# Designs tried in a protein design chat: VHH binders against Metal-independent phosphoserine phosphatase (IPSP). Part 28

Target 1, 238 residues: Metal-independent phosphoserine phosphatase (IPSP), of Arabidopsis thaliana (Mouse-ear cress) (f4ki56)
Amino acid sequence: MGHEWIDAEREFKWSEDVKVESEVTEIVLVRHGETTWNAAGRIQGQIESDLNEVGLKQAVAIAERLGKEERPVAVYSSDLKRAKDTALMIAKTCFCPEVIEVPDLKERHVGSLQGLYWKEGAEKEPEAYSAFFSSQNDLEIPGGGESFDQLADRSMDALEQIAKKHKGERVIVVTHGGVLRAIYLRITQASSAGKLLNASVNVVHLRDQKWIIDSWSDVSHLSSVGFLQRGFDGDAKP
Key: E = the ipSAE of ESMFold2; O = the ipSAE of OpenDDE; V2 = 0.75 times the mean of E and O plus 0.25 times the DockQ between their complexes.

## First folded at step 13 (VHH; framework vhh_lunsekimig_d3)

Design w5 (from v1 with L110V; at its last look DockQ between E and O 0.02; V2 from the best seeds 0.00; counts 0 for: pae O 2.3 > 2, placed apart)
Fold by ESMFold2, look of step 13:
Structure w5 (fold): chain B 238 residues (1-238), chain A 126 residues (1-126)
Amino acid sequence: as target 1 above (238 residues)
Amino acid sequence: EVQLVESGGGVVQPGGSLRLSCAASGFTFSDYAMYWYRQAAGIERELIASIYRGGSTNYVDSVKGRFTISRDNSENTMYLQMNSLRAEDTGLYYCAKERWRIYDSTGKTVEKFDYWGQGTLVTVSS
């Protein structure tokens, strides 16, 4: 027992590169449930808005789905209440007594657009509206808003740090449409992340220091409770 | 053992400048986002600036345009250049490599990891 333990310890340390190359970390990324401002078509960004009745039912539905899957070792969330509340429901069902709050997973600050209805943005805040939809990745949104690069850098740093703590394990991360879009675009270098629906399940894997999208925008668990068809509430371009 | 050592604080007049340093050891510095916090007497530490691996930076409104965060990965050191200092900037300045907290259904939230040094004191007075 002692001999094999010592040999395994030495071999484990010296063969860690080989082990890491075959090891897969699974991160289940969840967009929070529907909020009152989502339903109203109102731009939240970093402004707090509560889960509405549909959003609470969505949180239950995603928690029930994830509770039937392989148990995660941890649940993470952004520091915004809508994400924290969704994550608490998941954590309860998955038997995780605490949730880890990660401020860098907070939704994009969208500057002077925050609080406006989407239909008003172009007329009331044309510069901020144009900046939000711009392909210029280093353009900050007027009114204290973040550029795409600022959002994406903090989102990928948070994702990488979570993955580093959970090599070969499965974790749940509850965040926002803008963050999910940034992660997708940085991993794939695609031109679009598609619609990022409330309470969607989006699965990424890290293997051999390479990120792989396993599945994206899965709402199959929401057939009974429903979901908004818009993926636009601060998240994706049309 | 993770170790973060702040330096460069001192007494300056309003409108003056200081350059703070954060020497890091015990972890792979280039793999982490890094943060500056400050703490005035009797209140909680507040985030003031962040720098990410991709090079992006963020600042709170009260320091934006006056403070510049930077890093030198070859020296395992982060900096905060502080210009146009105001009395309200007085406090202890800390660097950090993590901002994570833990919460449960009771609403109780606590810091997950506490690798704080002693900080470096900045006093802005006439």
Scores: ipSAE 0.769, ipTM 0.894, lowest interface PAE 0.7, mean pLDDT 87
Fold by OpenDDE, look of step 13:
Structure w5 (fold): chain B 238 residues (1-238), chain A 126 residues (1-126)
Amino acid sequence: as target 1 above (238 residues)
Amino acid sequence: EVQLVESGGGVVQPGGSLRLSCAASGFTFSDYAMYWYRQAAGIERELIASIYRGGSTNYVDSVKGRFTISRDNSENTMYLQMNSLRAEDTGLYYCAKERWRIYDSTGKTVEKFDYWGQGTLVTVSS
């Protein structure tokens, strides 16, 4: 009576755990190169200014760095010339098919502070100066300026829209110190974004509807070009 | 398909008020910032008001204090309350959900991504 060992080969159907690899969107946020006004310590806000010689070199350095990295699918820029010029350099070097202007990536309108020197702002426009550095984020800067909340809302909306259009892709965004600060603070809920130098490279990722700072305030590409150590310290309480 | 339909325009005397509406369809309205533009005769279209997802608003100086932009996401509708109207406010008013522009290596605008309605005419005249 031969015990037929029914080798029940339990076909372990390896349920292919379809690891839904969460698509990561990468946004490389770049602050524009140094302008004449940056070098002079003059408050630009939304006033147009040109890249100076250093700024142009910085733009090249950024472009060279990014050109060695994964090719972005697009380059976005604010509509201010200093950002646009930086973006154009990056786009050219990265062989990007498109450069897209996004007005909501514009620098913060800083009201009556625009055109003043930082060193004279408190004296000449004390109310505006106080508003700019205020912890009250809904306070508009006198002279038609934006509150921090206004800046942050439009900046994040722009960022979110870009990310939505480029899900799982890498894109470059050229913008300004105020915008970068706003984005950083909205993402991290930190009290400060630290120093944001001209031509800094900042990388953020969107995964599963969550923003993460991958790297921030990177200026390693400027070692040969030099940079102003006085970056936009928007949080530096005098 | 994205559709934006403006309404509420008309003829009003200086100092009068109008309320414009923009009915949106074809996209998730609440996910987008929305904008009001206007175009006077012989003048380029200009942004006059913005409302963002978080509720923040922005205005050009010429309308600040007089115009109020708002939105009702449940109705997919954006509004522009216009008070203290002036002759210079006369023009076609457009609703938009996008204001991006593509430019080439020379900095020239190649394409505009403006989603506009047909506009509604506002005439301020004595």
Scores: ipSAE 0.794, ipTM 0.902, lowest interface PAE 0.6, mean pLDDT 90
ESMFold2 (binder alone), look of step 13: mean pLDDT 77; pTM 0.736
ESMFold2, look of step 15: ipSAE 0.731; ipTM 0.878
ESMFold2 (binder alone), look of step 15: mean pLDDT 78; pTM 0.747
OpenDDE, look of step 15: ipSAE 0.067; ipTM 0.566

Design w6 (from v1 with S105A; at its last look DockQ between E and O 0.76; V2 from the best seeds 0.00; counts 0 for: grease 24.6 > 24.2)
Fold by OpenDDE, look of step 13:
Structure w6 (fold): chain B 238 residues (1-238), chain A 126 residues (1-126)
Amino acid sequence: as target 1 above (238 residues)
Amino acid sequence: EVQLVESGGGVVQPGGSLRLSCAASGFTFSDYAMYWYRQAAGIERELIASIYRGGSTNYVDSVKGRFTISRDNSENTMYLQMNSLRAEDTGLYYCAKERWRIYDATGKTLEKFDYWGQGTLVTVSS
C-alpha cells in the first residue's frame, strides 16, 4: 500500500507586489545671475535689468554644473530678461530642446519700491517699505505691488503646472528671489527661507502630491568663479 | 479639446458696467489659473486680470479698483465684472487658460500656449 506522497508543490504565486514606484518629479529652481541692480542694492521687482559681468559668469557656472547632472527635459524661465538670459545659458549647455517662458514666474511686483535703493526705501516710501516687510501676507504693496500671498499663489500655480506636465521628469526653472522664497515658505511653512543668493540652485521634489525640499540655497558651483559673497539678499525679510 | 467661450460684451456708456463670462470646457477648470485679456484696435493684446487656483487675483493698474475677476469652479466659468467703464476700455476681451511661450536660443518665440476664445466685444461710447 504505497503511500503516494502527493508532493503538493504549492505554487507560491509570487504576487509581484507591483511596487508602484511613486514617480518623483524633480524641479531644479535657479535664481538668476547677478544684475547691475543687485550689485548696487537697487530694488528691481519687475523692472528690467541686465546681468552684469559677475552675473554672466554665474550663469555659466550654473550651466556647467547642471550640464554635468542629469539632462533636464525642459528649461523654464520667467519672462524677465535677467532670468531668460540665465535660462538660455543653461538650456544651451544642457542641450535642452525647449526653453519655456512662464510669466507667473516673474519677480514680485513691489510697487513704489521699484527703482529705489534698499537703503533709501524706508525713507522715501515708508508705507511700501513697511508693507514689503510686513508679516501680513495679504497686504499689497502700495504703487501697484503684489502681496506675498499673490506672489505665492501664482508661483505655486506655475510650479504645479510645470510638475504636472513633467511627472517623473527633471526640469530646470529659472526665476527670482521672491518667487523662490514664496515657494519655500509654501512648501515648508517655515518663517524664513534664509538667504537666497544670485545663481543659487534649489532642488524640490514632488512625490505622491507632496513637495519636498531636497536642497536649498546651494552656491557651491560659484567657488570656481571667484564668487564674492556680497551677502546681498535684497528680497529677504529681516 | 480645450474650449473657451466669452460672452457678455456690448455697448455701454462711460461710467457704465458690464459683466463678462467665460465658459470653459475640455480641461479640469479648477486646476488652472485663468486670465482675461483685451485687445483694442491697433494695439497688442494685453493681460488685464488673473485669477489663480487659490483665489488670489491680480490686475493691471489701468483696471485696478474697477474690474473684478472671479471664478465658479462648479460651473467651469470665469467672470469679469467691469465697473466705471471708460472709452479706453473698448476692445475685444478674451479668456485664456495658458500664456506660456517657447522661445529658442535667440529669444525668438517658437510657439505660444495660448488658449483663447473668440472674444467678446466691449464698446464704451457716449
Scores: ipSAE 0.826, ipTM 0.918, lowest interface PAE 0.5, mean pLDDT 90
Fold by ESMFold2, look of step 13:
Structure w6 (fold): chain B 238 residues (1-238), chain A 126 residues (1-126)
Amino acid sequence: as target 1 above (238 residues)
Amino acid sequence: EVQLVESGGGVVQPGGSLRLSCAASGFTFSDYAMYWYRQAAGIERELIASIYRGGSTNYVDSVKGRFTISRDNSENTMYLQMNSLRAEDTGLYYCAKERWRIYDATGKTLEKFDYWGQGTLVTVSS
């Protein structure tokens, strides 16, 4: 069974105003819009689930916001449909005719938990549930699932590769709650990334080979559309 | 100029072993994730193993427990140790630096192949 609400106890180590730095790479990380399984409280991992009506409206809201900001030079996404569909909406509004699919940005494989409802995870798959919430970073989730280190290594490698192609530029990257959590924790070395909300905008900067969290879990563009308060609960505690 | 050169392929009996090498040049090898793919006759290239700069590895189910990916950053070389080989492991093995694709609203996906060698052939006889 899942826990739906997690507050961030730690936010940032430091930040800097990027608009005055000419050689700063800005990566706007977006969690895909709400899916049918998100709304049902059902664990997706790498199982496909489509954006629902709310998720499509969220993708429009993200795209409208980003279309009014500095135009990105490229849009990237994971290879999962929910991320690709969100990224296509953004790309259309930002005048990017193509999206770059990056398989290493796909959501964490969560093993035997995939397909379960969060509320039934602890009872039906106690070992996988325990592994998912474990602080042991090299523990693979039973049922073919990834450890935190496996997820974080591929997530950071993908982020670094994107940044290398775009020194001094701005790009959009559409991905998943687990990936965002891994990136945040690797950059900040914090114990919690907070709630990773559907359709949230999360901005990181790379300057002088140092990653900086500029803003995190921004849902201000969703006031009329709404969003699930549950977020990604990788930080849940009993 | 990125160059990837695969070697170590050959003919083996079922249950045998081979070690493949991928010599890399033209980029800072230690900065990149590296991948092994294979292509059997009549089938699309299949990712089989990956190794990331943080040291983590990942495998497709069909090779997990039998194949081991490793790298030596001082030699700019990646390896694939293949044990307990099966007939279905027969194919052309490629190392790769990149797994990215491009897609658009029409649903058409184009693969990028700029960072592939010519591959090394593995034949498991029977």
Scores: ipSAE 0.662, ipTM 0.847, lowest interface PAE 1.0, mean pLDDT 86
ESMFold2 (binder alone), look of step 13: mean pLDDT 77; pTM 0.741

Design w7 (from v1 with S30D; at its last look DockQ between E and O 0.45; V2 from the best seeds 0.69)
Fold by ESMFold2, look of step 13:
Structure w7 (fold): chain B 238 residues (1-238), chain A 126 residues (1-126)
Amino acid sequence: as target 1 above (238 residues)
Amino acid sequence: EVQLVESGGGVVQPGGSLRLSCAASGFTFDDYAMYWYRQAAGIERELIASIYRGGSTNYVDSVKGRFTISRDNSENTMYLQMNSLRAEDTGLYYCAKERWRIYDSTGKTLEKFDYWGQGTLVTVSS
């Protein structure tokens, strides 16, 4: 009674202190597959461009990978067609018959740069080009474009609202390079998010109200299909 | 029960001002981004302004510089200050806390994830 009680209590308390289960929400963030404008080096922002043949194959590769992993309880996307089409392929393979459209996961509005080729941006729209690459987080891009803070605030609000609905669950979210960069920088407080590749898989966890990057910019599923090497690189000076 | 109640609409001449309010209840107000929409007769609702938890605001081009969205989390209230009003600003104004939709492989939306107020009418009459 006496010695058993002491051993059981010490073992029980030690077991609870050392090995307790914590609720972990897993959000698998996906950058949409390659589009015609990605391949052309043309700036999309919020302008629509369709997945090209490579992008469709990338969506299949993502869906096959995620279909072999733990089944998500939901699939989310931005309201831009390139993200919606990628998300539909994933949802089909993961047995999620519907996708939830989240407008605040839309790519950054990049103002007067939208529609230009990247190589002509500095020449044709020098003020907008400078604003896009500026480290001033509250600087709006000329032509109706968003500042980094505007993008990041709406991106994090969307992410946190999704996580609130899925405590302890796994979901897939299809979005864009600018949104992924903003999420990464807000979670890590780093100076760079690196390159965000088309069709990359990027995993974040929420545990005890703290965000953790589990993996980032993973393209291991694209060995056969391929991907554009340049990716999205909003951090580096041009 | 989520409730959003708009007020402050009315009739005003071009160049005038109005201040709209959105009183919120039934949820933790400061956990959500908040939105203003407007709807002209025969046209679908359009987003005009957003305010996020981090403090950022966004506006559509047609109202930027004339309208200011704000919020008071201690009073669970969002505001829209509308200055330099124009005839095209006439419409029914709504507040919202969520803008999600559902779609499937057909590409048609199946259901909206949203909470709308009843709206408040703004008439800008020359």
Scores: ipSAE 0.725, ipTM 0.874, lowest interface PAE 0.8, mean pLDDT 87
Fold by OpenDDE, look of step 13:
Structure w7 (fold): chain B 238 residues (1-238), chain A 126 residues (1-126)
Amino acid sequence: as target 1 above (238 residues)
Amino acid sequence: EVQLVESGGGVVQPGGSLRLSCAASGFTFDDYAMYWYRQAAGIERELIASIYRGGSTNYVDSVKGRFTISRDNSENTMYLQMNSLRAEDTGLYYCAKERWRIYDSTGKTLEKFDYWGQGTLVTVSS
């Protein structure tokens, strides 16, 4: 579907840091539905792929869940189609008039690993594979990929900008496994973010300039659509 | 009012160097990631470099190893050091602080939020 871009010279005033005492900003972070590549164990990175039938059902399930909760004031999404499609479903169900695309919410560029199967990555692109799973967070993945620090920095910047705009409000953010992992690790300083399944719902709060994880990796809404435990967590470090 | 003023453009020979500057005002500069775009004649404007609050940077492949984005928060200024310039680097260069787009429920793009200045012209020619 050809995206018609309309240039609007609209001054978007970001609310300057108003010392909002005791207000909690809630950001519901959603991993997009399952794609054909997820199901196949193929490394996507920033390559476009479509939601498969399961992914579409998952998106509906997410939307239905969120539609029963407090109405969000906005829905944000990465600019990748799989996230956008998920976000559109959520926005529609939650009666949000708009989806705001934020490119910095895009999945990690994983360099020469993109397009490969996880099972073959170590063999075909050993350097990139090693870099991806490296504990060295500033190591860029060969083939134009991002380091974990690069991913984390842009992800957190995006998250913080969204939070600033929506102080004391609830918003939905549809993004990707790598981004979610990065956000989790930056917030908690934990060694692992755990398994992040497609269509997982993750809730973070900002209170008094501090991020906290309220809930993580929730897939309870998928019980009705068939929980595929095969959840591709390609971004998880062993 | 948000203002971004690009400078430093000019005419340079292939293999030459330029340093662009972006003076920012009207917003808390250090709270934002900043970006460099460029637009060649007849081509859509493209993102070429990003610098985030944490100091991380990203580049498009075509400029990697040649261009360096940096910022001085004390001066509210962003820079682009361009080395080993090529003819294909010719264009108007813009700095920006947002890259957000708004879609309606159908997926139709409603608005683009890009804040940039008038741009500075870089011409790489023999």
Scores: ipSAE 0.814, ipTM 0.916, lowest interface PAE 0.5, mean pLDDT 90
ESMFold2 (binder alone), look of step 13: mean pLDDT 77; pTM 0.736

## First folded at step 15 (VHH; framework vhh_lunsekimig_d3)

Design x1 (from u5 with K108T T109K; at its last look DockQ between E and O 0.71; V2 from the best seeds 0.74)
Fold by ESMFold2, look of step 15:
Order: sequence, then structure tokens, then C-alpha cells
Structure x1 (fold): chain B 238 residues (1-238), chain A 126 residues (1-126)
Amino acid sequence: as target 1 above (238 residues)
Amino acid sequence: EVQLVESGGGVVQPGGSLRLSCAASGFTFSDYAMYWYRQAAGIERELIASIYRGGSTNYVDSVKGRFTISRDNSENTMYLQMNSLRAEDTGLYYCAKERWRVYDSTGTKVEKFDYWGQGTLVTVSS
């Protein structure tokens, strides 16, 4: 289970005791709260589903945590409702009067897998399932789905554009597991991003045109609320 | 400061082709993703194609395989090659630099940050 990554990020976060300096841009990336389809183990992609009761409590917990930290100058979200609803909670608590909707931060279109339960994906849509887990980065998922490159290009372009508007500032960005994985892999060139849990906090920095991971997959604010252990892990086969 | 100018629209028969251009100025063109939208009479603009700095392109299903977005960073110009045109492709075509929208903390739309050209009209008719 993904406890060890959380502990490492908490230890890394201990070393950050001072406000971010003006020449470092800090982007706090948040995976939206739990949805009804997350709880059911059902593949959403770009299909809408609402935050469930746990997801709403997770959004409150994120907002309370971020409200105790350095105030962000802006809150951004994908255009999918689950992300926007989480972002609105954060914006209210952090006294950010507006949420800026960025469509290129929406979750990956996963083609014919959308609407299926994860447990049935390989049987019912073997080609789409294989494409989703493929190491071929330009392979589009059958049924109108995006390749990894398509997802990663739009995710990184959105991240870079946000950073360009906020040099030396701190902002919150609410998005999705697939987007977070793509950002992580493009920044680090790693083979895996690990599990990306609902309502996790993931912090990146831009300094001197270089991206670096400050902390990743932090769920320390969810101890009383809880979270789904299965998360989005993208790299591991179910 | 930012200026986007579409051109290349016109009247064409079903099955025909057109090539749209978007001339850009007032920003570092190569640093931005660029987008084509279209708008039929009385409805909302819809995204139809996008091109990103990394070279990836994306299309809505209704135009995929028929339209090709491209860019020439040395000329600060984006293109849309439209083939196999259909009557439902009729509309005003816009290029855009940004797709951001603003909502207040209650979820009510406040203002729009999108940068648009003035559009170029495409009419597909017999």
C-alpha cells in the first residue's frame, strides 16, 4: 500500500520552514476529492461524476490545510465538475475570490474504457486496456482516447502557462490522477509516479526554468476523513 | 497587444477543401498552445482542434481525420486544413491563444480570459 511515499514527502516537507522566495514559483497540485465512481471502482476519464460524501469532507480537509499555509495568489482547476467543486472549496477557505478554469487540465480521455469497472477492462476492452498501460507514448486509446503524449503535452503546456503568470508566487491547481502522473513523469523522467490518491497534495517548484518535485502524494490532512487506498497508480497492473 | 487575425474562409461545396490561417502578434507565439474554435448561428463556440508546444494535436470526433491543425513558428502562423467539408461545418471559425474561464467562489461565471481573433466565415452549401 502507498504509506511509504506519504512518509517520505512529510519528511521532505519538514525541511521547508520558510515562505517561498520571490524567484521560486510554487504550484500546489491537488487531485480532486473522492467521487461516486472512484468509490465504485469505475473508470471516469472525462465522464462526469460528483464528489461523494467522503469527497466533500476531503475537499474541506484540503481547504483547511491550505488555509493554514501561505495564502496562494490564485486557484486554478480543470473544467470537470469534481475538480472545480474541490477548487471552489479551497478558494473560499483561502479567500481567493475566483477560480480560474483551465480546460487543458481535464483528465485523460481513456476511450472505450470510460464507464467500465476497472476489474472488467481487460476482458471487455482488451485493446483499450492494453493501450492505456502501454509504454508506447504516442499510442492513442481506442474509442477516441488520448495517447500519453497528447495528455502530457497539454498538461505541461498548462502548467508552464500558469507558472509564467505567477513568477515567484504560490498558486493552487486542482486536477486529476492522469494529469498528475503525466506532469511527474515529464519533470522527473522516472518510470513510475506511484499512487496518486484522491485529495492528495503534490508540490512542484519552478526555479531558473527548471522544474523540481518538492513533495508528492501527501495525504497527511486526511487521517480523520480517510481516503481510498487503491488510488491512481497508472504504472502498476491491477 | 495580443492580436489574432483569421483568414481563408469562403463558400465551398460539400466535399470541398479550405485552408484557414491565423496570424499572431503581440506575444511569443512558440511558447503557447493554439486552438481553433467554430461557432454555428445561435450556439456556443466549440473547440475543434488544438496544437501544443510538444507537437501533439487533438481534435473533436466530428472533424478528426478531415481537419489538420498545424503551425509555423517562424511565421507566427497557425493553420487549419479542412478537407471533406460538410454542411454542418458551416460557421464562423476563430483561433484562440487561451481557453481559461473565471468563476467566483460560488461557481458563478465572472469574466472570460480567452484571446480570440475576429473570425473567418466558412459556408458549405450546394
Scores: ipSAE 0.658, ipTM 0.854, lowest interface PAE 1.1, mean pLDDT 86
Fold by OpenDDE, look of step 15:
Structure x1 (fold): chain B 238 residues (1-238), chain A 126 residues (1-126)
Amino acid sequence: as target 1 above (238 residues)
Amino acid sequence: EVQLVESGGGVVQPGGSLRLSCAASGFTFSDYAMYWYRQAAGIERELIASIYRGGSTNYVDSVKGRFTISRDNSENTMYLQMNSLRAEDTGLYYCAKERWRVYDSTGTKVEKFDYWGQGTLVTVSS
């Protein structure tokens, strides 16, 4: 009576739990370096201005910081000179051969406020000043300015387009205070984005179609260079 | 393949109206901001209108109040209603889904527009 050893070949179905590690897209959002107008408290909007000496040093500091981190696959920038110049410094240090200019990343057009000093805005352009600080997001700033919704829509569209092109990758985006504020508020739905300092590094992640703020308003790389303490705060009247 | 096809151009008198259309295919139309450009003879192509996913629109000053950009996502079509047309509005009109420029490490500008139609001609005669 031969005991047929039924070799139960336990088919170890290796359930390859393909942990679809959700590819995280990392976008490092950078506010451009300090400009002469920033230092003076002058409202820039979409008016061209140059980085001042501090701004140039800040750009270098940003570049050095980012150059020590994971290499980005691309550097994007607003088409405004102050952002572009910052981006070029970063690109060079990070060995990115190109800077991709995205016009929708430009600063908010602030209408008749452009060119004024913040301290005089309320007096010289009260309607525009009121519109800028208004809680009404669809209110356009007089003098050809953008509403917050216009700013936020174009900023988010630009961000989303960049993210789609670089799924699971790290990219640098150099932009402006208003754009950063808009992006932050759209992502978090918070009431305030806080102070946005020149040359700040802001990291956002896209995972499973959800944006997450990883870090915000980081200026740790500016300890030796310095920065304006007031920053950009679109939520607070000067 | 991404395709953009403009239509609706023609000859009109000053003060007249035209409606341009841009039929899009080869991508998820609703996921992109769309743009109208125009190019007059001897002049660089210029952005004139933008429509974003959130519904916001932007216009250059020269067309503000006269032109209206809109989109129908169900039809994958963008429109440009042009009213009160002027001679200076004459040109080839293009639609686009992206607008970006590339600068090389030397700072040289390389314009890269990946997605343009053939354009539609608008002539405003006196």
Scores: ipSAE 0.831, ipTM 0.915, lowest interface PAE 0.5, mean pLDDT 91
ESMFold2 (binder alone), look of step 15: mean pLDDT 77; pTM 0.736

Design x2 (from u5 with K112Y; at its last look DockQ between E and O 0.80; V2 from the best seeds 0.69)
Fold by ESMFold2, look of step 15:
Structure x2 (fold): chain B 238 residues (1-238), chain A 126 residues (1-126)
Amino acid sequence: as target 1 above (238 residues)
Amino acid sequence: EVQLVESGGGVVQPGGSLRLSCAASGFTFSDYAMYWYRQAAGIERELIASIYRGGSTNYVDSVKGRFTISRDNSENTMYLQMNSLRAEDTGLYYCAKERWRVYDSTGKTVEYFDYWGQGTLVTVSS
């Protein structure tokens, strides 16, 4: 007799919980681990650079954290090596043998600033430097660089396409500071996204066609391995 | 099923113009970024232009200033206006709605999706 009541209560609770969870898409956005150019204060943009020793340890720390959480159904990354390498470590620990490469999640092209040290940008490329910090969202950075609108449009399109494939599911997306900044600003319409730290975890939810920031710039997993306190790549602050 | 049909290719002389079309069906066209690729003989396909839902466009350096990507969401059609054509623009032109690939620890990268159309041939010759 008790068996029938127990089954009814379990089925009712399961149905309620499933409906709540299936309405929310969770996207865990990760900024790639530290590179040698991050540590040196050198502007990467779309120039390739490798994770350094700290960056590799950060990727391990991220993977260990995410491996203890609910398993994602997929891992995505930009097509830049620093993001791909970070994503591979996460995918290994989360039992995703392949990573989905999404070129539109590539860091902002910052034109003639690419390759310069942040401290020399204003002197050596004053027009590009001014354009990078300009409040004009449609101003392209000299030297083939992208405007904020170009970056933000492709970043949001990529995010929306990923979310559309994963209604009610959890996925990991490894990308860059500029992309994260653009996503945050487009979702919130805030004046600043704060610092976008290497190896930070940033969680967004899509519920009822509305984006919600669940948490942002979380580096709690990096206490032993460490992290740089500045954001040099693609964000509004050098 | 998703279908993309390219048209408008042909033979033109250097300095000439062509307008390519990509007719789309089987998905909500206005929800997606759209892309033009080209492929010369023996070369990997290369992205040449992108257009996003917000209206922003992007181009590779070799076509910037000469090519213009546009879209008409009411007709589910994307266009590529090609001006000042050069011999090196010769190739098979494809449209796509996704640019994704997959990779693993070996470093091999394969396409996540197939290109849907057969492409439209552009030949720039004297």
Scores: ipSAE 0.731, ipTM 0.875, lowest interface PAE 0.8, mean pLDDT 86
Fold by OpenDDE, look of step 15:
Structure x2 (fold): chain B 238 residues (1-238), chain A 126 residues (1-126)
Amino acid sequence: as target 1 above (238 residues)
Amino acid sequence: EVQLVESGGGVVQPGGSLRLSCAASGFTFSDYAMYWYRQAAGIERELIASIYRGGSTNYVDSVKGRFTISRDNSENTMYLQMNSLRAEDTGLYYCAKERWRVYDSTGKTVEYFDYWGQGTLVTVSS
């Protein structure tokens, strides 16, 4: 009477209900360091300008801050020099071997305002000045400038493309005040983005296809370096 | 695989019109901004028009008022309507999905991350 040992292979059905915790994508948005033009109150737009001494120090401060945080998988930057230089500093400190340039992250083209001082803009280019501060988002700034919608569309497209490529990861994006403002307003649908300071760190999260502002306009890392108090505020006339 | 196929190029007289098409496949077309580039002989490739997901468009000054970029997401196709063509518009026209560039710690470009078609030739000649 041969006792056939039925080896009950207990198929451990691993309940696949592993709730895939929605992976949070973290994008650290950085405004570039202070430029000579920022310090002078000169409107840059897409005109090239260099970081000044303060800006360079700010870039270092940003890099040091971020270097102490979770290592990013990538560093992105606009194609403007002031952003690239900031990004390179960050990349170096965060051990990113390269910076990825994204042209759609460049500052708003502000038409005939470019090169002027904010103080003189209303007088010298009243139409362009009015357009820049207009509540009409589809109004292009005279002199080849972009509308707010154009800026916002390209900025958000770039942001979303980056997020798609780095789902559940942390990345750094170095950009500009106008772009940050646009992103903030598109995400929050608020009436104002507040002041955006040079070298500010801004953290956004993407979870389940929803953008959330985690922190905005943080300049705590600049305590030893200093910063311009006026910042960038496209919502209010200077 | 991402594929972009340009068409519609040809020979036209100055002042004439031409419509280019870019057929896209291998990705969700509606989720991406699209771009037109052109390259004239002996000149670097240049961005001439952009269309974003939100519907806004951008143009370089040289084509502004003459060229119109548009897209049909249902057909996965982007278009470039070119009016009032000039001799200087002659070149290879390329469709692009992305235009990212990678540079090293020294600031040197080391890689291009661009999706391009093969291009279509536009010749404006009297």
Scores: ipSAE 0.577, ipTM 0.827, lowest interface PAE 0.6, mean pLDDT 90
ESMFold2 (binder alone), look of step 15: mean pLDDT 77; pTM 0.738

